# Designs tried in a protein design chat: VH-VL binders against q9h9l3. Part 367

Target 1, 176 residues: q9h9l3
Amino acid sequence: PRKMVAIDCEMVGTGPKGHVSSLARCSIVNYNGDVLYDEYILPPCHIVDYRTRWSGIRKQHMVNATPFKIARGQILKILTGKIVVGHAIHNDFKALQYFHPKSLTRDTSHIPPLNRKADCPENATMSLKHLTKKLLNRDIQVGKSGHSSVEDAQATMELYKLVEVEWEEHLARNPP
Short names: E, the ipSAE of ESMFold2; O, the ipSAE of OpenDDE; V2, 0.75 times the mean of E and O plus 0.25 times the DockQ between their complexes.

## First folded at step 17 (VH-VL)

Design GG40 (framework fv_fezakinumab; at its last look DockQ between E and O 0.65; V2 from the best seeds 0.00; counts 0 for: pae E 5.9 > 2)
Fold by ESMFold2, look of step 18:
Formats: sequence, structure tokens, C-alpha cells
Structure GG40 (fold): chain C 176 residues (1-176), chain A 120 residues (1-120), chain B 111 residues (1-111)
Amino acid sequence: as target 1 above (176 residues)
Amino acid sequence: QVQLVQSGAEVKKPGASVKVSCKASGYTFTDYYMHWVRQAPGQGLEWVGYIDPDSGGTFYAQKFEGRVTMTRDTSISTAYMELSRLRSDDTAVYYCARGDYSYGYEFDLWGRGTLVTVSS
Amino acid sequence: QAVLTQPPSVSGAPGQRVTISCTGSSSNIGAGYDVYWYQQLPGTAPKLLIYDNSNRPSGVPDRFSGSKSGTSASLAITGLQAEDEADYYCQSYDFSLEAWVFGGGTQLTVL
């Protein structure tokens, strides 16, 4: 069986008016929630908006942050060959400038059985915070200090475990 | 209804530049990557690069780095590919193709292609 | 020099079954990246024929089927018809090249 990891990223605003999302932190956890990677990352572009309320990123974090090219290489080495779980994971891959194999990608924002367990419409896009509260009875992303990508990656993995057997079997019958 | 309409054929001399356009209609332009793929006469398909029309971010095949520039104008749902310092081996049909944002890989909609001929 | 290797040509009589192979490596198909197939009729743009290894877009007959195993993929065409005469390309992603990659193409002739 293929090993599984969960990923979550925090982005800052770059480009005109800070509207482009650029990677500034990435956390990867294994199946048991142990941290495999957690680094602040220096975007190659000027940071216009740190988005600190959501990202938790401050100027001081960038002083010793790993340059994007180096961090990307480290992250991709971890992801290669693994099933990668995320929430709205296409945003994480866009920020990494990377495409992971579709058959090895799991997006907790778009798993019908998971929505069903949360008593939500099967095709609705549900927030990580909402699913985590309903299904794990936990509050994440609390306060104004920003999200923790470690906490979010861990929550994402636990959510996937709730439907893993059913969804992996579904994907085996219906290859993506 | 859903379509990509490309600009007309171009004839260029070596050393010149060419700019090919691709106008999208019938779908939300900024929800999909726009890829460029070329095909030299009698040869196979070669990927050139893509642009994310939402952000304007680009990603080019290494072979074309430094000679290709991809841009877009979201107000008219149009993507552009400019290739500079043209050589005779750049003679090809240049296609634009839409790529799925969420899963990223398949090219489910293609333009009819723009023939670019580079000759003395 | 194509990253994915296809036979240059394949032929078959009407009604027969033909297969077109697509051989990759550990940095593309072998890494788990999906395979896509395109049909290119003479003088036209490529058209998506198979996505995600084995799925057919709406309007593609079920006599076209795809599969993937290990580092290789295969397109099968059953009940061969004259209108199937075309060039066929496989496509995947290569993480070491950081590029979408195509096979060299296979010219199908219906005899």
C-alpha cells in the first residue's frame, strides 16, 4: 500500500494589490499526525499583504525563511510517490507550482461521504473549520493570530480517516 | 458554443517575434489554465507552457525559457503567446488548449491552431 | 526523442481490435500520473479521447478504452471503423522535467 501524508499551506499576498497568493508556510504530517515538515518559506516575489489574521505570517518569520526554490524541492521530495491529503488542495499545489498525480490526491473539501457524515449536502464545498467542529468535535483556527498549518494538516488527516476505507474502495472501483 | 478562437497564420523571418492570440468563449476564462502546444509539420505534439489566467502566473517548458512570454487580457477572455528570436525550427502549428484547474492535466478543449512559418 | 514511447504505426481491418501502447518511466506514468489520449484526424486539432487513464468524455464510443499498469498505458479500439484512421497521442506529466509530456504519436491505418 502507498504511504499517506497530509499537507497544509499558508499564503501571503503578492502581485498587484496583494491579490496573488504565494506560499509562506508549509506543514506536512504523516498518517498518525507526526510532523514531517514545517517551514516558513520566503516567496520569490515582494510580499504586499502578509494576511496575518489568516496566515499567521509576520515579517519576522521571513528573516530566516527557506527560499521558495529550496523549500519546494524539499516538499516535493516528501510528496513524491505518496497519497497526499489536503483541504481545497488545489490551492496548495498552485502555491507550490506543482501538480501531484490525480490518483494520489485526496481533497477533504470534495468527498461526498465526508459531507454526508457531517449532515451537509454531498456536493457542497465545506470549510475545514466546519467539518472539524462537526465531525471531530474540535475547534481549529481559533482567534486572530492566524491559522496553524500543522493543526490544519493534522485535522485534515483525521477527517480523511473517517471515510478512508469507503473512499479508497470507491476510487479503486472508479479510478479518478 | 464553448470554443477557443485563435489568430490567423503568420509568416516570419528568422530573428523576428510572433504573438499568437487565443480567445475563449462559452466558459469562465479565469477558471482554467491555458496551455500552449505546438506541432511541427509532420511531427508530434510538444508542450510549450501555460498561463493561469486568474493570476497571470506562467510556467514554461525549459526549452522555451527566455524566448516565450505568455500573457492574457481577462476583459476580453484572451490569452497570448509571444515567441522571440525565431528560428526555422520554430515553424509549427501553435495550439492553445484549456486545462482543468482542479485536476490540472487533461486538455479538454483545443483551438484550431495558428500556423507560424519561419523562413528566409 | 519523445518522453513517452508509442509505436509509430498500427493497422487493422474493419471490425478488428487494435491496441496502441504508451511506455513511460518512473518519473511520469510510474510515479502515478494519469494518462490521457488524444485523437487527431488529418488536418484537425487534437481531441480528448480518454482522460484519467480509462474514462471517456461524453460522445466517445465505448469501443475506445484505456488502461494503465506500472510504467505503461494502452489504448484499445474494438470494432475498428474507417473513421478511426487518425494519429493517436498519449500524454502524462513528468515530475523530473516539470512538463506535460506526449508520446511520439501512432498512425492508425484501417485496411
Scores: ipSAE 0.146, ipTM 0.721, lowest interface PAE 5.9, mean pLDDT 90
Fold by OpenDDE, look of step 18:
Structure GG40 (fold): chain C 176 residues (1-176), chain A 120 residues (1-120), chain B 111 residues (1-111)
Amino acid sequence: as target 1 above (176 residues)
Amino acid sequence: QVQLVQSGAEVKKPGASVKVSCKASGYTFTDYYMHWVRQAPGQGLEWVGYIDPDSGGTFYAQKFEGRVTMTRDTSISTAYMELSRLRSDDTAVYYCARGDYSYGYEFDLWGRGTLVTVSS
Amino acid sequence: QAVLTQPPSVSGAPGQRVTISCTGSSSNIGAGYDVYWYQQLPGTAPKLLIYDNSNRPSGVPDRFSGSKSGTSASLAITGLQAEDEADYYCQSYDFSLEAWVFGGGTQLTVL
């Protein structure tokens, strides 16, 4: 069986008016929640908005941040060949300029059984924060210090584990 | 209607540069990647690279790194591909193609292509 | 030369069934990446024919079908019609090359 990892990324604003989302931190955890990767990443473009309240990223974090190209290589090495779990994970892959096989992707924002378990509409897009509170009775992304990508990645993995058996069986019966 | 309109045919000399444009209409320009694919006369399709119109981020095939530059102008929903240091084997029809990035990757919309001829 | 391997040509009579193979490797189709198929009529741009191995976009008749197994994929055309005469390309992504890759193309002739 393939190894499973969960990923979460934090973005900062670059480009005109800071409307461009650029990767500034990436965290990857294994099935048990152990951190495999957690690095601040330096975008190739000038940062206009750190989005600190949400991203948790501050200017000081960029002083020794890993250049994007280097970080991307490190991250891809970890992701390749694995089942990758994430929440709204298409944004993470987009930020990484990376294409992961759809068959090896698990997006907790699009798993009907997970929503059902949380008493949410199956086809609705629920936030990671909401699902984590409902299903794990845990508060994440609290305070004004910004998100913790490690915490979010761990929560994402734990959420998926709740429906892993059912969902993997569903996917096996309905291959792409 | 949903379409991609490309600029007209180009004739260039070796060593020159060419810039092809691709104007999108009928959909949100920034919601899809814009890929570029070329096809030499009588040959198959070859992926050149893509640009994320939302971020302006680009990714090129290794073969074209250092020679190709992809840009976009979101105000007019237009993508550009510039290829420099042209040589005869760059002669091809160059296509822009819309590609999904969220939960699909297919190139579901294509321009009609722009013929670029490189000859002495 | 192409990363994905297709037969250069196939032919069939009207009403017949034809298949076009697409052979990849462990770094693309075998790595789990989906296969896409495109139809290119003479003098025109490619058109999406099959996405995600076996799905048809709106407007594509059900006589076109795609499948994937192991490191290979296949396009099947039943009830072959004259208008099916075209070039067909398979496509996937290769993680080792970090590139979208195409087959060499197959010219389908309707006899």
Scores: ipSAE 0.908, ipTM 0.946, lowest interface PAE 0.5, mean pLDDT 95
Fold by ESMFold2-Fast, scan of step 17:
Structure GG40 (fold): chain C 176 residues (1-176), chain A 120 residues (1-120), chain B 111 residues (1-111)
Amino acid sequence: as target 1 above (176 residues)
Amino acid sequence: QVQLVQSGAEVKKPGASVKVSCKASGYTFTDYYMHWVRQAPGQGLEWVGYIDPDSGGTFYAQKFEGRVTMTRDTSISTAYMELSRLRSDDTAVYYCARGDYSYGYEFDLWGRGTLVTVSS
Amino acid sequence: QAVLTQPPSVSGAPGQRVTISCTGSSSNIGAGYDVYWYQQLPGTAPKLLIYDNSNRPSGVPDRFSGSKSGTSASLAITGLQAEDEADYYCQSYDFSLEAWVFGGGTQLTVL
């Protein structure tokens, strides 16, 4: 089978009033949930807002963080040629300034069978936290210390595996 | 109506800079990438780069890196492309084109083009 | 030179079928990137004709269809009409160049 990975990124606020989202952490896991990549990433612009409640990123994480250009190169080498799973994955690709083939992209926020299994409207965009609790009976993104992108990537892969056979068959008959 | 309106034709001397504008209307300016594509007279299409109007982030084709600068002004929904150190082979029609915000894959809306002539 | 290869010209009579090829490589179409097709009438901006290999925007008649196989793509025009006379460009993304790339263009003449 073609190799599959799951990705989740954390963003911090840069630019005027911290309104620009810049990559500050990226985690990539393989099909079994093993970590292939997990690095803090130093944005090229001054960080105005760490968004710690959501990102889990603090100033100390930036001390030895990998510069954006270097991290981007490392990440893209892992993603190239693989099926990449993510949740609202367009935000991750945007932060990476990256175009991944749509035929090799799986977005768990836009898979109708997954919503159906969760008793949610098929066309709704449900949060990763909600789907994970509903379908895997697991709480993620717990507390006020921020999200773990490793935990989020692992949950995203597990969610995709629940519909993988059905969705891959659908995509084979209805190419994107 | 949904449209991209570009600035008028420019005539420049070699070594000068040119700044072309592209004003968006009828849609949310920050929801779509803005690409720039050029076409020399009688020739094919060549991608120059894009700007994300939301972040101001830019990505340029390697051929133009160091000579092109893309900016935007969200208050007037306008994107700009500035090309410096102009050469005669930069003579072309320069188009702005909208890309899908979530992926930036499609070029579904194009400006009418701005002819930039570089001559002595 | 163009990164994607198209024939420089094709011709057909009204009512016929014509096919325009677009040949890429392993770093673009062969890597799974989608193919887009544009129609350019003389003196006008390109108009999106096909997106994501085979999808038509609103207003594009079903006489226009796209397909993709391996490292190549094709645009088919059935029931050829005089108004179809134009230049046609294919486009995809190349991960090695990190750039959107175009074919050299094909001039369609309706005889």
Scores: ipSAE 0.805, ipTM 0.907, lowest interface PAE 0.8, mean pLDDT 91
ESMFold2 (binder alone), look of step 18: mean pLDDT 93; pTM 0.946

Design GG41 (framework fv_fezakinumab)
Fold by ESMFold2-Fast, scan of step 17:
Structure GG41 (fold): chain C 176 residues (1-176), chain A 120 residues (1-120), chain B 111 residues (1-111)
Amino acid sequence: as target 1 above (176 residues)
Amino acid sequence: QVQLVQSGAEVKKPGASVKVSCKASGYTFTDYYMNWVRQAPGQGLEWVGWIDPDSGGTFYAQKFEGRVTMTRDTSISTAYMELSRLRSDDTAVYYCARGDYSYGYEFDLWGRGTLVTVSS
Amino acid sequence: QAVLTQPPSVSGAPGQRVTISCTGSSSNIGAGYDVYWYQQLPGTAPKLLIYDNSNRPSGVPDRFSGSKSGTSASLAITGLQAEDEADYYCQSYDFSLEAWVFGGGTQLTVL
């Protein structure tokens, strides 16, 4: 059986007016929710907007953060050959400048059975916060101090586990 | 109409640099990666690199690293590829090609190509 | 050298079926990366023919089909027509090279 991990990244704003999203934290958890990786990451460009309300990242976190090139190498080593679960995961892969095989990618924002269990339209893109509240009866991303990428990765894995058997069977019959 | 319009043919001497442009229209320029692919006369396709027009981030094939620079100007939806220290074996048609990052990775839209001839 | 291996040429008569192979390795097709196929008519840019192993863009006839198994992929053309005479290229991603890689191309001649 192929190993499975869940990932969540936090981005800060770089470039003109802070409009570019640059990787500034990455968390990876295993199938049971244990943390395999959780590091603050130093973007190669000047941070214009920490986006702290969303990212939870502050200037202090950058002092001893892992440089992007090194962090990317560590992260890709963990992801390679594994089934990777995420929510709107294309944003995380884009921030990593990484192409993961689609057959090994699971995006909880695009799994119709998961929306169905949450009493939501099957093809709607629902937020991680909404799905987690509906299906796990848990509040995540609470307050104004930013999100925890560890918390988000753990919630994402737990959400996927609710539909894993059904969805893996579907993918076996309808390979992506 | 969705299209990529490339700059015209160039003739350069060995050691010179060339800068090819690729102007996008009919879609949101920042939603797709722009790839550059070359083809020497009578030969196959060779990937050079990509640029993310949204971030300005780039990634180059190892063979071209140090000689190629990709940039973009979002105000005019134009991507550029500059190749320096030209050699005769850089003679090729250079294509820009759009690649999705969100929905897939295929190069679904190609420019018509720019012939770059490197001769003395 | 091309990273993916294709036969340099194939040929067939009108109405026949031809198959073009694309052989990769464990770092590309074998790692689960999708295969794409492009058709290049003489003097023109390549055109996307097949994406994600077996899917056809709008406007591509169902005579063209793709498949993938293990470290290899295949393009099948049924009901061969004179206008199918072109060069065909497969493409995938190689995680070891961190690069998009192409096959060497196959020239299809319609006899």
Scores: ipSAE 0.759, ipTM 0.900, lowest interface PAE 1.1, mean pLDDT 92

Design GG42 (framework fv_fezakinumab; at its last look DockQ between E and O 0.86; V2 from the best seeds 0.00; counts 0 for: pae E 3.3 > 2)
Fold by OpenDDE, look of step 18:
Structure GG42 (fold): chain C 176 residues (1-176), chain A 120 residues (1-120), chain B 111 residues (1-111)
Amino acid sequence: as target 1 above (176 residues)
Amino acid sequence: QVQLVQSGAEVKKPGASVKVSCKASGYTFTDYYMYWVRQAPGQGLEWVGWIDPDSGGTFYAQKFEGRVTMTRDTSISTAYMELSRLRSDDTAVYYCARGDYSYGYEFDLWGRGTLVTVSS
Amino acid sequence: QAVLTQPPSVSGAPGQRVTISCTGSSSNIGAGYDVYWYQQLPGTAPKLLIYDNSNRPSGVPDRFSGSKSGTSASLAITGLQAEDEADYYCQSYDFSLEAWVFGGGTQLTVL
């Protein structure tokens, strides 16, 4: 079977008024939650808004940050050929300017059995924070220090593991 | 009506540059990638690159790196493709096409194409 | 020269079934990337015909069907009609090239 990894990215604001979301940190963990990758990334454009409250990114983190192009190459090397788990993962792939096969993508924000287990509407989009609290009895993204992409990636993987068997069987029966 | 309207045909000399425009209407311009695909006369389709209208981020086919520049003006929902150092084999119909970046990568909307002729 | 390989031409009589093959490799179709099909009528822009291997957009007749297996894909047209005469292109993504790739195109002639 293919290896499975979970990814979470943090973005900062670039462009006019900081409305453009640019990759500033990426964390990747394996099936067991071990960190495979965790780097601050320097966007190609000037950062206007660090969005620290949410992203956890500060100016000091960008001093030795990995240039985007280099980081992208490192990340893609890890993701290629693997089943990639993420929450609202399309945002991560977009930030990476990357296309991962749909058949090898698992988005925990779009898994009906996961929502059902959390007593949420199956077709609703629930936050990672909410699902983690409901199903793992764990608080993430707390405080004013911003998110931890490692913590979020680990939570995402753990959530998926709760429904992995059921969901993988569903996907097998319903190939694209 | 959802549509992509492209600029008119161009005739250029070798070594010149051409800039083709693609105006989107009927949908949120920044919610879709804008792809550019060209087709030489009597030939198949060839991907040139894409731009994210939201971020302005671009990705070009290796073949065109250094010669192509894709930009957008969100205020008028218009994407641009500029190709420089034109040569005869750049003669083609150039299409813009939208594609969803989320979960549907298909090019579900196409412009009518812009013929670019490169001749001495 | 195209990354995906299609037969240059296929033909059939009205009412017949025709198939168009699209052969890729381990770096595109075989890597799990979905296949898309486009129909291009003479003198017009391509039109999305099939997405995600086998799905039809609204307005596309169920006479058109797509399938994928291994490193290849196939477009099938049943009940062939005169208006089906066109060029058909398969499309996928190649991770090694980091590029969207097309087949060479297949010209379908309705006899």
Scores: ipSAE 0.896, ipTM 0.941, lowest interface PAE 0.5, mean pLDDT 95
Fold by ESMFold2-Fast, scan of step 17:
Structure GG42 (fold): chain C 176 residues (1-176), chain A 120 residues (1-120), chain B 111 residues (1-111)
Amino acid sequence: as target 1 above (176 residues)
Amino acid sequence: QVQLVQSGAEVKKPGASVKVSCKASGYTFTDYYMYWVRQAPGQGLEWVGWIDPDSGGTFYAQKFEGRVTMTRDTSISTAYMELSRLRSDDTAVYYCARGDYSYGYEFDLWGRGTLVTVSS
Amino acid sequence: QAVLTQPPSVSGAPGQRVTISCTGSSSNIGAGYDVYWYQQLPGTAPKLLIYDNSNRPSGVPDRFSGSKSGTSASLAITGLQAEDEADYYCQSYDFSLEAWVFGGGTQLTVL
């Protein structure tokens, strides 16, 4: 079987009024939740808004951060050929300027059985925080100091494992 | 109606630059990537690059790196592709095409093309 | 040359079936990337015919169908009509080249 990893990225604001989301941290965990990659990443553009309340990123994290081009190369080597799990993962791929095969992508914000287990409408987009609390009885993204991309990637993998057998069987019968 | 309207044909001398425009209407310009594809006379389709109108981020095919620049102006929903140091083998119809980045990568809407002729 | 391989031409009689192959490699179709098909009538821009291997956009008749297996894909056209005379291109993504790649195109002639 193909190896499976989960990814979560943190973005900072660049461009006019900080409206552009640029990659500033990436965490990747394996099936068991062990960290395979976790680095702060230096955007090629001037950071206008650290979005610290959500990203957890501060100016000091940019000192010795891995330049975007180098980090991207490292990350893509880990993702290539693997089933990649994420939450609203298209935002992570967009920040990486990366196209991952749909057949190898699992987005926990768009898995109807997962929402059903959480007593949520099947086609609604639910937050990672809500699903994790409802299904794993765990509070993530707590406080005002920003999110941990490691914690988010670990929670995302655990959420996927709740529906993995059912969803993989569905995908095998209904290929994307 | 949803459409992409491209600028008119251009005739350029070798060594010049050309800038082709692609004006989007009928949809939210910043929600879709804009792809550029060219086709030389009697030949196949060749991808040039893409721009994300929301971020201004770009990615170019290796063959065109250093010669192509893609930009956009969100106030008029227009994308631009500028190709410099033109050679006769750059003669082609240049298309812009729209693609969703979320979970659909297909080029679902195409402009009618801009013929760029490079000759002395 | 094109990264994806298509036959340069294919022909059939009205009402018959033709298939157009698209051969890739382990870095594109074989890596799991979806295949897209475009129809290009003479003097016009390409038009999306098939997306995500086998799905049809609204307005594309079910005479057109797509399939994918291993490193290759196929476009099938049944009930061939004179209006189907066109060039057909397959497209996918190649992770090694970090590029959207096209087949060389297949010219369909309806005899």
Scores: ipSAE 0.808, ipTM 0.913, lowest interface PAE 0.9, mean pLDDT 92
Fold by ESMFold2, look of step 18:
Structure GG42 (fold): chain C 176 residues (1-176), chain A 120 residues (1-120), chain B 111 residues (1-111)
Amino acid sequence: as target 1 above (176 residues)
Amino acid sequence: QVQLVQSGAEVKKPGASVKVSCKASGYTFTDYYMYWVRQAPGQGLEWVGWIDPDSGGTFYAQKFEGRVTMTRDTSISTAYMELSRLRSDDTAVYYCARGDYSYGYEFDLWGRGTLVTVSS
Amino acid sequence: QAVLTQPPSVSGAPGQRVTISCTGSSSNIGAGYDVYWYQQLPGTAPKLLIYDNSNRPSGVPDRFSGSKSGTSASLAITGLQAEDEADYYCQSYDFSLEAWVFGGGTQLTVL
């Protein structure tokens, strides 16, 4: 019986013209939505664009933020050996410079039964905000003050629970 | 056509450096990690490291830290691997390979390799 | 010593079935990481043969199959042909080394 967690990350712009997405916040919740980890993270490169209206990250958050290498170590220790749920989760793993086993990864942006419940084509990619509103009757990412990675991770876990039995059975019969 | 084209063979003396190039064509260069793998004559495959062409971020196998530098030029879809302070046991064929980091991590496309010979 | 252990060689006659083992540990295959197999013909670059433990890329015949159990994986080749004579490598990811790791390779000889 493998434990399950959900993860969500917020990114800031680094590199030329702020084009590169670098990790600046990470939140991890357990199956019940309790917060296991929630830290602001200082990227190893200079921040060009805080992307605050989407990321919720401001300059003051970086003053005492955990350096990327340290935060990464803490996060990976939590993720190791667990089923990890996320939304477009490859972006989170890329920002962590991390490879999680495919068989232990669940991506709510890529689950056909979940799309079906939302009356959407099974191969379509839908936003977390849209799925949450449609299937949980809840508004997330409200306003212009940015996303909350805690809120988003919790919503992602709740969405997965809607299809968990069906999808886990499917994966057991169709190993990735 | 989708391919990785590597620079030609190199002969170097101990203590020198070598820089191998790998040009991608037929696909979006920044959508995949670029991996470097070497194979000494008659030996197996050994992973050297990766570069993310989008960010320029790198990760090196511990054995090569301090001696290897991976870079890229996105304007010409080319990745580079430079190995310094060469010694005879660095003689190998150096391959570049791509891997999709989104939903698979297999090395699905390989260059033909660049033979680097280190001898006095 | 290679992180993943493979037999150094295996042989079979045309038409036979052969298997190649790949033994890892709790920090790689045992942690749930997928296994990949590569075929390397003499004088050529490796070619992806099996991905995600058991899947075949387009163009790889179904006589090649892969499986994974516990900390180990296996490549099976049925209907052995002379052209299958090659070196075969397994690969996975090791979270403790934070590295892609290969088996030492298995030389397949077709008798």
Scores: ipSAE 0.454, ipTM 0.821, lowest interface PAE 3.3, mean pLDDT 91
ESMFold2 (binder alone), look of step 18: mean pLDDT 91; pTM 0.920

Design GG43 (framework fv_fezakinumab)
Fold by ESMFold2-Fast, scan of step 17:
Structure GG43 (fold): chain C 176 residues (1-176), chain A 120 residues (1-120), chain B 111 residues (1-111)
Amino acid sequence: as target 1 above (176 residues)
Amino acid sequence: QVQLVQSGAEVKKPGASVKVSCKASGYTFTDYYMHWVRQAPGQGLEWVGWIDPDSGGTFYAQKFDGRVTMTRDTSISTAYMELSRLRSDDTAVYYCARGDYSYGYEFDLWGRGTLVTVSS
Amino acid sequence: QAVLTQPPSVSGAPGQRVTISCTGSSSNIGAGYDVYWYQQLPGTAPKLLIYDNSNRPSGVPDRFSGSKSGTSASLAITGLQAEDEADYYCQSYDFSLEAWVFGGGTQLTVL
């Protein structure tokens, strides 16, 4: 059986006007929601905008943060060969400069049965917060002090488990 | 119209540098990676590297690392590939090609190629 | 030397079927990465012919089909036409090299 993990990354703004998204934290959990990885990550470029309201990243978190190159190596070692679950996961892979096989990728923002269970249009891109509230009756990303990537990764895994049997069967019949 | 327009042919001496441009039009330049692929006369395709026009981040094949530099100018939707310390075996047609990072990795749009000839 | 292995040439007569193989390894096709096929007509840039193992872009006739099994992929061309005479390249991603990799190319000659 192929192992499964869930990932969530926090990005800060770098580059002109802080418009570039750079990796600043990554959390990875296993199938049961246990944390396999959770580190603050130091971008190689100057941070223009911490985006704290969403990322939860503050200047103090960068003091002992793992340099990007080292963190990336650690993260890719965990992801390689596994089914990786995320929400709008292409943003996380882009921040990691990483190409994961599409056949081993599960994006909870693009699983029609999951939206259907939440009484949402099947082809809409719904937020992690909305799906978690509707399907797990749990509030995540509360307040204005930023998100917890651990909390988001755990919620993402739990959401996927709701449709896992149905979706894996669909993918076996309709390979991407 | 969705297209990639490359700069014209170049003739260089060994040891020189060459900079090839690739101008994108008809799509959002920052939504796609720009790949560079070369082809020596009568030979196959060889991937050189990619640049993310959004972040400016780059990734180079090990063979070219240390000699290639990729950059972009978002104000004119143009990507550049500069290859330094040219050798005769760098003679090739250099192509730019776009790749989607979000929902597809295929190189679905290619420039017409730029012939770079390195000779003494 | 190419990372993916293709036969250097194949030939067929008009109306016939040809198959072009693409052999990879556990770090690329065998790791689950998709296979892409490109057609290169003489003097032109490569054109995407097949993506995600078996899908055709708009404008590519159904005479062209792709398949993947284990560490290998195949491109099948049926009803050969003179205009199919071209070089064909397979492509995938290799996680050990962290690189997009191509096959050495196959020259198709229509007799």
Scores: ipSAE 0.781, ipTM 0.902, lowest interface PAE 1.0, mean pLDDT 92

